# VHH binders against Protein farnesyltransferase/geranylgeranyltransferase type-1 subunit alpha (RAM2), part 7

Target 1, 316 residues: Protein farnesyltransferase/geranylgeranyltransferase type-1 subunit alpha (RAM2), of Saccharomyces cerevisiae (p29703)
Amino acid sequence: MEEYDYSDVKPLPIETDLQDELCRIMYTEDYKRLMGLARALISLNELSPRALQLTAEIIDVAPAFYTIWNYRFNIVRHMMSESEDTVLYLNKELDWLDEVTLNNPKNYQIWSYRQSLLKLHPSPSFKRELPILKLMIDDDSKNYHVWSYRKWCCLFFSDFQHELAYASDLIETDIYNNSAWTHRMFYWVNAKDVISKVELADELQFIMDKIQLVPQNISPWTYLRGFQELFHDRLQWDSKVVDFATTFIGDVLSLPIGSPEDLPEIESSYALEFLAYHWGADPCTRDNAVKAYSLLAIKYDPIRKNLWHHKINNLN

## First folded at step 1 (VHH)

Design b16 (framework vhh_7sr4_2)
Fold by ESMFold2-Fast, scan of step 1:
Structure b16 (fold): chain B 316 residues (1-316), chain A 125 residues (1-125)
Amino acid sequence: as target 1 above (316 residues)
Amino acid sequence: EVKLVESGGGLVQPGGSLRLSCAASGSTFSSYAMGWYRQTPGKQRDLVADIYSGGSTKYGDSVKGRFTISRDNTKNTVYLQMNSLKPEDTAVYYCAKHYSGEFTYPLSSSQFDYWGQGTQVTVSS
């Protein structure tokens, strides 16, 4: 079988390789020292300034080490209680964490620790969080952790007033940004107990306009289905929306199924999937749903053919 | 951006003393850990001393009892008092800023591990 041990293969000796070997030795020994000290201080439950500094050194090289974040949080809670100015102390900790966060944008522990600090803070500020959230999204507009943290802040502060406009801005920047569409849905689910007829009509128009620009974009179709289900019984879907979706599939449901090469092109396979789901909810249109899923399997989305067969088998 | 300016190096006889200074700018000095490292040509860089924001200190094994690190937060300066100097202390000494600082930068993902240009210490007869 395969062997993945390369210990018997050493790079050819050149000056650069020698320097790399020395740096690796130095790093390994320093890392062992730091980890040994951390184990000792944790076992003693030492909550001191030197222990705080040690956690920072370890986080710099091993930010995914869950135990060190818990230890740092315990130290911070203790030192905060001994501080003359708790707000200043926690703000300085958040300032340190901003540096760590910018260097490790996809580390779960960092965002979790940030939540813990805000819960501990006597006067936390959503306004303080906004610059780092914007900077991180500007660098990577699809970063799941940053979006999850922004949603958590909206719920924690009970503040949704800028979220719809923010989602719109990011969709205008990149219409394919599924994270922005997901965040827009988060707004409707959490910020509104009741939607007005004007708000409903404006939102449907926004969705349809974005679909019209790029009909083969999955994100607004998934969003449209979710929005319709959220505010309309799926058995009473708005006929305007169904009619709109039908404009993207031509006459494929009226044509006999011969061979894939005899079927016309359509503007959106996602429109066909959307309509199949709608028709599948009503026994009177079940045959249309079966045909739509069959067409997806045969021609319009054959890569997912097993999914479409499964959908057909699960129709009531 | 953090800028570190080192001074105080020179030539000294064995058994002599020198005091190195490192002036820091561009960040909130009192919230950062500061350290001294030394390097001889063709060798790895070694820890000499660290001082943390709370005032606690750490020393390399070869300098314990002979060197003392201190800081003056009002002057944004860190010092290294070197006593009982030995020929093996001959090196370029670098001032460094460690992780544990107040975020003061408006732009970019730059690491907050900054080094000065170094100051030469030579211990010989």
Scores: ipSAE 0.000, ipTM 0.095, lowest interface PAE 19.8, mean pLDDT 79

Design b17 (framework vhh_7sr4_2)
Fold by ESMFold2-Fast, scan of step 1:
Structure b17 (fold): chain B 316 residues (1-316), chain A 123 residues (1-123)
Amino acid sequence: as target 1 above (316 residues)
Amino acid sequence: EVKLVESGGGLVQPGGSLRLSCAASGFTFSSYDMGWYRQTPGKQRDLVADITSGGSTKYGDSVKGRFTISRDNTKNTVYLQMNSLKPEDTAVYYCAAEVGYSWDTYTPDFDYWGQGTQVTVSS
């Protein structure tokens, strides 16, 4: 960093709100000085290069401090308007932010600030965002903030063309990665105004193949239900899907409800939950839904017994 | 410094085979999608094959079933095995590290490109 001179500015005493915030983190005399200078420059509404540098120094030690990100954004907006090259100025700011982001992968303010910069940018580029998104997901494939930002980019740029393949690749890498399954659902919800019969059939086959590989994986079962709900008018809980789900629960639905030790093991408790949800949608199959939820409470998922009883009560 | 160095090109008769290699350095190879593209003079670059960081592959319609793309993350190398070569396969072949973004199905949009290697299929 460059050293800036602050001899013309008197640091302001820390106010009660800032004191409460500082009491929740370890701070040094240097941090107290930086915060005092920030308060003074904010009170003067100073939007200058030294103020910009000061915000960078504070972000380096307290990246979760919301006020400093807002102040930096105001400085950037002002300096951008005075710049001879707005694109170059904002690209330099994004370059700075890239380094801050790589050092702080779970900081939500960084991704929010990044969105704000792209909205200011006269020619923002999704291509520029992809390398950092890829690096961050490769480092932590379940980072909620990175996935949320990628979805925001798809919507902001109206570009979904690689998202289905990307989700498939991450599912191949880790079939339990619920973030990848969630992103695949995001694609179907947002990328397609119209879906073809071939696309529907191919997607159902993809889901069924992944379930068959690991029947006790919750992610593809949750995804299947969501996909059925999204395309209800076209799929209408197709008998093929229902029949497929029943292959994972044996004959448990035909047996009387007895003691847990008298009931057989099943390949998937999530298959039973899926079928219970299906049957619960139709008054004619309510008794099947009640039985399925009761079996989950008694043997196949007793830890969530209260949830299953709640679901039975909601069936009317 | 990022470098992509292609090798394995040359002159081959119709029906022959070649294996192209692309040695990558200066970046985390395992994190990037890799591709092979080809270009004839005066025309745009066309996708031959690509392979994601996870190993999923995609092929151009004219080469599917004849060419195979693969990668070795321990050697930082991507390969293109070309079988049943035809005169229309004659082109300069480029290795690329892709960000995973393209404006259309076959438009290359890359961070890094190799220097290219000439493949000539002729009697």
Scores: ipSAE 0.000, ipTM 0.096, lowest interface PAE 20.3, mean pLDDT 82

Design b18 (framework vhh_7sr4_2)
Fold by ESMFold2-Fast, scan of step 1:
Structure b18 (fold): chain B 316 residues (1-316), chain A 123 residues (1-123)
Amino acid sequence: as target 1 above (316 residues)
Amino acid sequence: EVKLVESGGGLVQPGGSLRLSCAASGSIFSSYAMGWYRQTPGKQRDLVADISSGGSTKYGDSVKGRFTISRDNTKNTVYLQMNSLKPEDTAVYYCATLDEYGSYWTSEGFDYWGQGTQVTVSS
């Protein structure tokens, strides 16, 4: 670790509001000095090795400080242009960023900076990204930033070949993992221009099998709705899906609307919501939708009764 | 099939203005409610503003009177006009589709999301 000299630079004072993101850190003279030096070097537009080192020191204590990431990117862009080996230089920067990322899993600037480095790289590699994505998801399987970055990589590299299997593995690990279900849908939306009837049938069966295993799990019901909407013109299996969903609500729709005490329990309130949405799309089944939403408001999901009343009113 | 692309983010000084745009590809735009969300490091994603397919708008308390959401169905684009920007508005801003009733879903929800655009309000 090289120690740089800043005797030629006077730190510029910073306001307390610039440090509010670090409310748990006691502001020492050292931190004030580092931030003052950064302000001074930025004002001079200095793109030097000492400036690069300074940005690393600041990122270590203030990784959410957007201005420092932008400054570092400008320094890296300048320095790589003077490097004998641009690929090696950017790979070293990614190696440094790997450590920063592992220490700050929910920091947006890190993932954004990573995207910028890959766009700048003359030969970026999706294979290089996979280990860190795996480690981060293993640590927190619902980290939105990591999932968003993986989706970005799939699009950037035009590579989806492992994504369906990956989503399946994470759903097998935790069937409630909505991030994995969301990623599975990302695959169907983006991975293929042409999807076979067999693939659609296999996917529908996968969804129904997972619902059957845990009927009161919101994730596969939301996914089923989206899948049906995405492929409505190719899936002539609407009656099969509706019949399947109906198995989870008993005979509740054939009973008169009474007090909550008079209504039976059902296996899934999400099945009832799915059916209400489906019936609400067709004027011929609007009465079924109204009844289903009313039942949700009265007994099966009374916490969201205002939403259900809104949905009923919107049908008229 | 469905893709949302944000643009217009950047660095501005306090009191400045920015206009964010979100362009939607495909036939989804005119029939769906659209929203702008923002996320600051270490915090959950928060709804900034939403607009129904019919043009009805809703705003988060911290941005009412300063931000305006609008849409152009002929261009498949939703906009967020941000005025009187404050350092507290610094965040990544995301465009997303919402259900037909404008209900808010979490960032993990089954919504179509853009990749985000960074807005920084700093001197």
Scores: ipSAE 0.000, ipTM 0.086, lowest interface PAE 24.4, mean pLDDT 81

Design c01 (framework vhh_4orz_3)
Fold by ESMFold2-Fast, scan of step 1:
Structure c01 (fold): chain B 316 residues (1-316), chain A 124 residues (1-124)
Amino acid sequence: as target 1 above (316 residues)
Amino acid sequence: EVQLVESGGGLVQAGGSLRLFCAASGFTFSSYAMAWLRQAPGKRREWVALITSGGSTDYADSVKDRFTISRDNAKNTVSLQMNSLKPEDTAIYFCARETYYDFWSGYSDAFDIWGQGTQVTVSS
């Protein structure tokens, strides 16, 4: 750590609710000194090496301090403009940020700052981002900040070539990982302008295979409905998909609606919901949709009964 | 960067019409399903209409046959034509990018990009 001289700078006292709260949480004389110096340098709009170092020291103890990230970005932009090798300068900044990111996986400001650096970079690389994204997801496969950043990278770089395989790998690791299923949908929405009949058939088979493994898993059912909706004009709710879904609800549609104890167990309440949505789209099957939603409200998903009543009221 | 900007809201008498527009930027608009949601005074946010990337549409029963959602992929715009407006249609209307269409439509976790909203007031 280099030791910089601040004798020419008068620390400014903390005067905002946010800075007062941070000082209360981070009870230390060193923290008060650092924050006072930061406020002074910010007020002077000083964009210097000592200011850059000060922001790093503050980020080390208070990574959620939003103002310091903006200040660091302004310093980096200025110093980059003075550099003979902008790529090397920004790559060194990303190297520093990698360590900060790994130590603070749920910090919003870090991911926002990464986006800003990539936008500033003359030749940003998605390949550089992939190892840290993989490591972070391996640590916490449901970290929404990391998933959001990966999606942003795919769009920013216009690169989706590895995303379907990556989503498949994470679904194989944890079939309940809704983030992986959501990312798989993100792939189909963004990577494919035209989808072939073979690709459609292969994807439907993938979905049905995963549903068959764990029929009471909401993620692949939600995904199936979304996939059907995305390619509606090509799939048109193929009878094979409807027939497949029907295998998970037994004969409950043929039975009179009675008390919950008189109704059989079914393999998947999500299959019943999926079928209710399908039947609700056609006036000829409206009665089936009403019955399915009623069965969900009465027995198969009573915790969400208000949702099911709402769905019935919204049927055409 | 990525943003949705709504326009077209206002004050209208019962039985009147309004057309809402949503201009999208910063993403491949044609690849995403788009939705309109509304939040009435004292109520939770509710889903109103959806249009998929393929152009298929779905509507809440309360607005079916009165509202029409459409998209123009060349202009990166989604619109909501509202006819036969009722006082109960009074709400702030939001344009949203839906990553995934499911039965949770209308909940914030089903959408990742939102507009600021536009106020629609229907006088009795």
Scores: ipSAE 0.000, ipTM 0.094, lowest interface PAE 21.6, mean pLDDT 82

Design c02 (framework vhh_4orz_3)
Fold by ESMFold2-Fast, scan of step 1:
Structure c02 (fold): chain B 316 residues (1-316), chain A 123 residues (1-123)
Amino acid sequence: as target 1 above (316 residues)
Amino acid sequence: EVQLVESGGGLVQAGGSLRLFCAASGFTFDEYAMAWLRQAPGKRREWVALIYSGGSTDYADSVKDRFTISRDNAKNTVSLQMNSLKPEDTAIYFCARESYYYGSGSYDLFDYWGQGTQVTVSS
């Protein structure tokens, strides 16, 4: 909102190819002026308060311009180092970024820039990040960039203490939310070096309970496959899991492959895919995997038959 | 830490070519399908190309016959060769790792993303 003087700077003309694209987006002379000034200041490597404000004005109208975010980051690095209070300076920058983020929830550059600011910060706080993460997830529970940023924060701060409960809450809110299931897996991969048999058994029961509620929901089946793979050598309940999955496909594997009309209905095509993946990992059961993928292609998920053929080819 | 870093973006004239690279680290690269997605100004992210762990590929209709995705498992890299570029190909291009299952155009099916690289096609 501040007005800065640029009388000492001659705007550089926007290059023909870039100008055509910018005109298509904005078609304003003010925007062309701002871009020309930005190019000039970048050329001069000017790292000043007026340059910082200029980048904010450009981000307000063209937040997807990667170059302007890099320029702003260089300005912030310089000004931060010249500040008497680096913490206050970076917190003010994060406050500004919070507003930009709320206005542009699907802009990836914002989350990347936010990571860079936390890396510069002498005492960054995961607690400070939680309100914006909550607002963004409440607005769009499947916003991948928000989930990705939360994972980055957990790793950056080495703090996973709330993540399992958080994933559970989001799954309870929407059992089909694959982002929440994916985040739950992120917890198991990263938070635990030593996992008890009780924790493994409780998690398997959680998964099976959710599958039982909605057997034709892909998310918990994909999660179960990943969980089994992650703990393959430690799963005491591997046979129980396989038996559980088999409950949803009847006897289709013992039947000859015929026309689709001759094959029975099953409770979950994802159970069949899960079993195919499991059997495909062992040469002794590879024929079962081929048959299961073939059944998926023929009857239980024919819309994705190209995927099933690719799965079979990967077994060869 | 799983990390995906894109490079190779830039400015190019219509009809030109660019090759994008994605350097992957922090995971067993050859076990995962890898994808390229793009986001044009004011639009949602859209899937562009996918390469399965076994090397098979799929493409969005808008880029078929113009773009080629490839991978080098020894170097942990995935590449996107973009030929016959059009102004409508202007976007930020993202490298992404398959989370658990392939799903064209679905953000939820990719568990790690790069920061993106800008591709601008003029005229």
Scores: ipSAE 0.000, ipTM 0.095, lowest interface PAE 24.1, mean pLDDT 81

Design c03 (framework vhh_4orz_3)
Fold by ESMFold2-Fast, scan of step 1:
Structure c03 (fold): chain B 316 residues (1-316), chain A 124 residues (1-124)
Amino acid sequence: as target 1 above (316 residues)
Amino acid sequence: EVQLVESGGGLVQAGGSLRLFCAASGFTFSDYAMAWLRQAPGKRREWVALITSGGSTDYADSVKDRFTISRDNAKNTVSLQMNSLKPEDTAIYFCAKEGEYSSSWYDEYYFDYWGQGTQVTVSS
């Protein structure tokens, strides 16, 4: 712990931040002084060890104050350029940031700053990022910012080798985790220029197995549709997939449209929506699409009946 | 190393025009927003114009409809066309690059690199 002297600096008032919710909770004499000192040092463009320490003190109490993160980044860039060992300096900064990140799991600015540090680093390591990403996702498996940062790392490092297995593990833990399904799609979109027949068959089997476990789960149905569109022409969807989806709707397409109480229950309304979407792409199956959307409107998803009528009206 | 070099400043009569240029190097120019800021005698530095990587522009109220910012990604240059100049436009004009980390592009603290500045003097 070090104590720096600020007697040569006059604190500047924080007038433009009066409407900021974060600034309001910090409006004590001590916090006003810290913020005033920060503004004074920023106005002087002071890129010094005492300024770096001041930014750390402010981030400890107000990590969402975005101005302080940009100031810290400017100080770090300056001090790094003056350092005998740039790699060691930036690794020390990442070590500090690891602690800040673990203490503030829902702070968006931290992930943005982390990206900036990795871009600045002469020898950044994706392997270094993996433990903190795992800890944060284990704590909150649906944290959008953590998932977004992991995707950024995959693209930045051009490394996707662990991503399918990781997505599979998260789906095994929580089959409803749409973030894990979305990340699995990210892998196929970005990691593969060509998919082998074995990879395609294995992926379809994975999806169908997960749907079979919980047929009324929207995530794998949305994923299946996207996967088919990515690697197959819509009109050339694998008949095995269409036949599989059909097993979840019984004979409702062969029955006359009647009162809701006269229609049987089905295992998945999402299967019916999936099939309606598929049939809607081909004029030859338009009547099947109209019937499927009508069934969704009257019985299987009446809360969204206006959406289903809109879908029907937009068919050719 | 990032470098920003301004040119085109000078002395002009009120109502006249000047065009400022900024030559950028050391970064992927097309990926960043670029801005012009100015510092008048006895005043704080203020933002006057910004152009995003996509080409969208924004202007401070004091210069709106008089100044036009543009960029040439092939030449790594950003320009500021200044028309209907007023004595109060007298200032040192700085070219600035969007910071690597920042959620606001209009505050001077969100720009990470600045040129040396070019003097613009408008006689009454």
Scores: ipSAE 0.000, ipTM 0.155, lowest interface PAE 19.2, mean pLDDT 83

Design c04 (framework vhh_4orz_3)
Fold by ESMFold2-Fast, scan of step 1:
Structure c04 (fold): chain B 316 residues (1-316), chain A 126 residues (1-126)
Amino acid sequence: as target 1 above (316 residues)
Amino acid sequence: EVQLVESGGGLVQAGGSLRLFCAASGFTFSSYAMAWLRQAPGKRREWVALISSGGDTDYADSVKDRFTISRDNAKNTVSLQMNSLKPEDTAIYFCAASESEYLDFLYTGSSDMDYWGQGTQVTVSS
């Protein structure tokens, strides 16, 4: 039941480093009892209902304790093998895990454990995972662990059918959401061996439209460069893309390099960086690249002037 | 002068372990995301592990649960602990740095990291 007898178990001493950390979360008496019992049951390799309950109690106060997650997984594997309905058993475990995850969204062990459960599941379902993924990203749209788990699911299930639209929806919600742009690139890297002419045109239009809305947003500029690199045989820094980028820097490249106050404002320093990178790839346009990086160093991004000087030096 | 110097590579038997180190100099290490990428003979470069300036990590599916990336900002180092090595892990491993601290490898492609090391050879025998 809800209170188990442990009189047959001798608690084992707790390791110093772990004890000191966990005592910050719970009272010493309770901590000593729970951890001592856990160590004893682990040493006995006891895979029982009372052991499962104990792991839940420990996870409630110390969710980052790797050993307890591994122990719980071993218990679940054993109890699942004895269950008359393995699917129902594992789905109940996932339901329990959903609650733990919502309380600890940045805990690596939780997402790792969830992967292990799906690998163990005889009929895992990506559809079952989507609600928790959407809920977690809605709560924190830049949660690295949730995005990593979603990518893992796409690869595990070999299913990318909803990912491009999902990334588009989050970019519409927050155009600065670098996680959504990163996920969009993940789609192109993993879901597509080749890109059709229609897909290429549609994606370039999507990128350019988003840049036009907020030219001083780093995410779509970084994405554009990555997209060009991924499909270099198809894009080759098309003159249309270069011409589009130049619309955001005015005539700054034709002006003498002087005092910062003598230089005009530009619509996007990221456009200037994008063009500098493009020009830097060709010896014939290295002078343009040097000038662009110099302008970034003296006016348009002086906080990173060290980086711009290094990029200039690397053009030799 | 920016420099990334890898060490720790070598020949190891399948099932063995290696720990790779990357020593960084010439830039503000703590502000950069660090990555490990690898290139097997005749294949394109692929990313293996990433750690942001804030300590967030990610791993390629093929190495998850076997490899662990970590950083030490006081020593300007990033390391890759490789456990349960397989012959398929045989490659030249590169340390790379990016001023973009949020998974920008997936945007820029592996060739678009700001700084690269020279690489260290890892060979896993069958």
Scores: ipSAE 0.000, ipTM 0.166, lowest interface PAE 19.5, mean pLDDT 82

Design c05 (framework vhh_4orz_3)
Fold by ESMFold2-Fast, scan of step 1:
Structure c05 (fold): chain B 316 residues (1-316), chain A 124 residues (1-124)
Amino acid sequence: as target 1 above (316 residues)
Amino acid sequence: EVQLVESGGGLVQAGGSLRLFCAASGFTFSSYAMAWLRQAPGKRREWVALIYSGGSTDYADSVKDRFTISRDNAKNTVSLQMNSLKPEDTAIYFCATETYYDYIWGSYEDFDYWGQGTQVTVSS
């Protein structure tokens, strides 16, 4: 670390007694010194190399502190405008940020700051972002911030070409990974102006195959319903989906609603919920919806029985 | 879900006083520092007052000796008592925490304000 001179700057003191100082989020004497210097430089609106270095020191010990990220961004904007090579300057900043990111994978501000740097960059590269995205997802495949940043990159670069395959790979690794299913939906909403019937049929088959592997997995059932809603104008295959879902509930719709002990087990309560939702939209099938919700309340999802009764009341 | 809701703003004559309140939820309130910021018309958002988890306080020079920040950990609230108000104190006032800061960071170019806030107008 370079050693800068701060003799011309008086750290801004914090009004506190010694016991209160020990109760701060970070209580080291070095932290107090750094924060005092930062407050003084921020107060002066100093946008200098020593200020940039100071923000790096503070981020190393307190990366969740919003004020320091905002201050660093203002310094970077100023120094970038005076740089003879803006691309090199911002690439060095991204290189520094890569190390900070690897040490703090759940810090939201890092990903947000990364977006801000790419917006400043005259020739940003999605290819440069991919290794960090891969490392972070490999470490925690459900990290919301990493998935949100990847979606932002797809929109920012208008590049979706690898996203279906990527989502498929993560679903094959963990079929319960709702983040991967959500990302797959993001693709269908945003990636194409025109989608062929063949592509829709292939996606439906993908969904059905994954449901068949684990019928009691909520994620692909939620995804299937969303996929149908997204392509409601092209629902000529609705009967195929209904027939498929029906294979997971046995003959429960033909049996009288009785004691839960007298009802058979079914392969998926989510299939029954999916069918109830579908049938509830059509007056001709509302009796089927009522029966399905009643079965959920009595046996297949009794923990949420009040929800199912509420849904029945809203049908008529 | 971190939620901060400001209240207590209004119209007041120069030299008067107002007390602002911030109701916090969705995090362990007693463990985090709380801040008040303000944004005057046509100006950047600026920090006004800070209270640490231990009760220690800091103030911007412009409000020192006139404003008092306090917290009630039992009610998850932070308050700002504003005395000797001046026309230049006219602004929308926001409360913030480091947890809240994590959720509001966006692109610098399209970052507007902290949300609803509470409006304080000081007439001459």
Scores: ipSAE 0.000, ipTM 0.111, lowest interface PAE 20.0, mean pLDDT 80

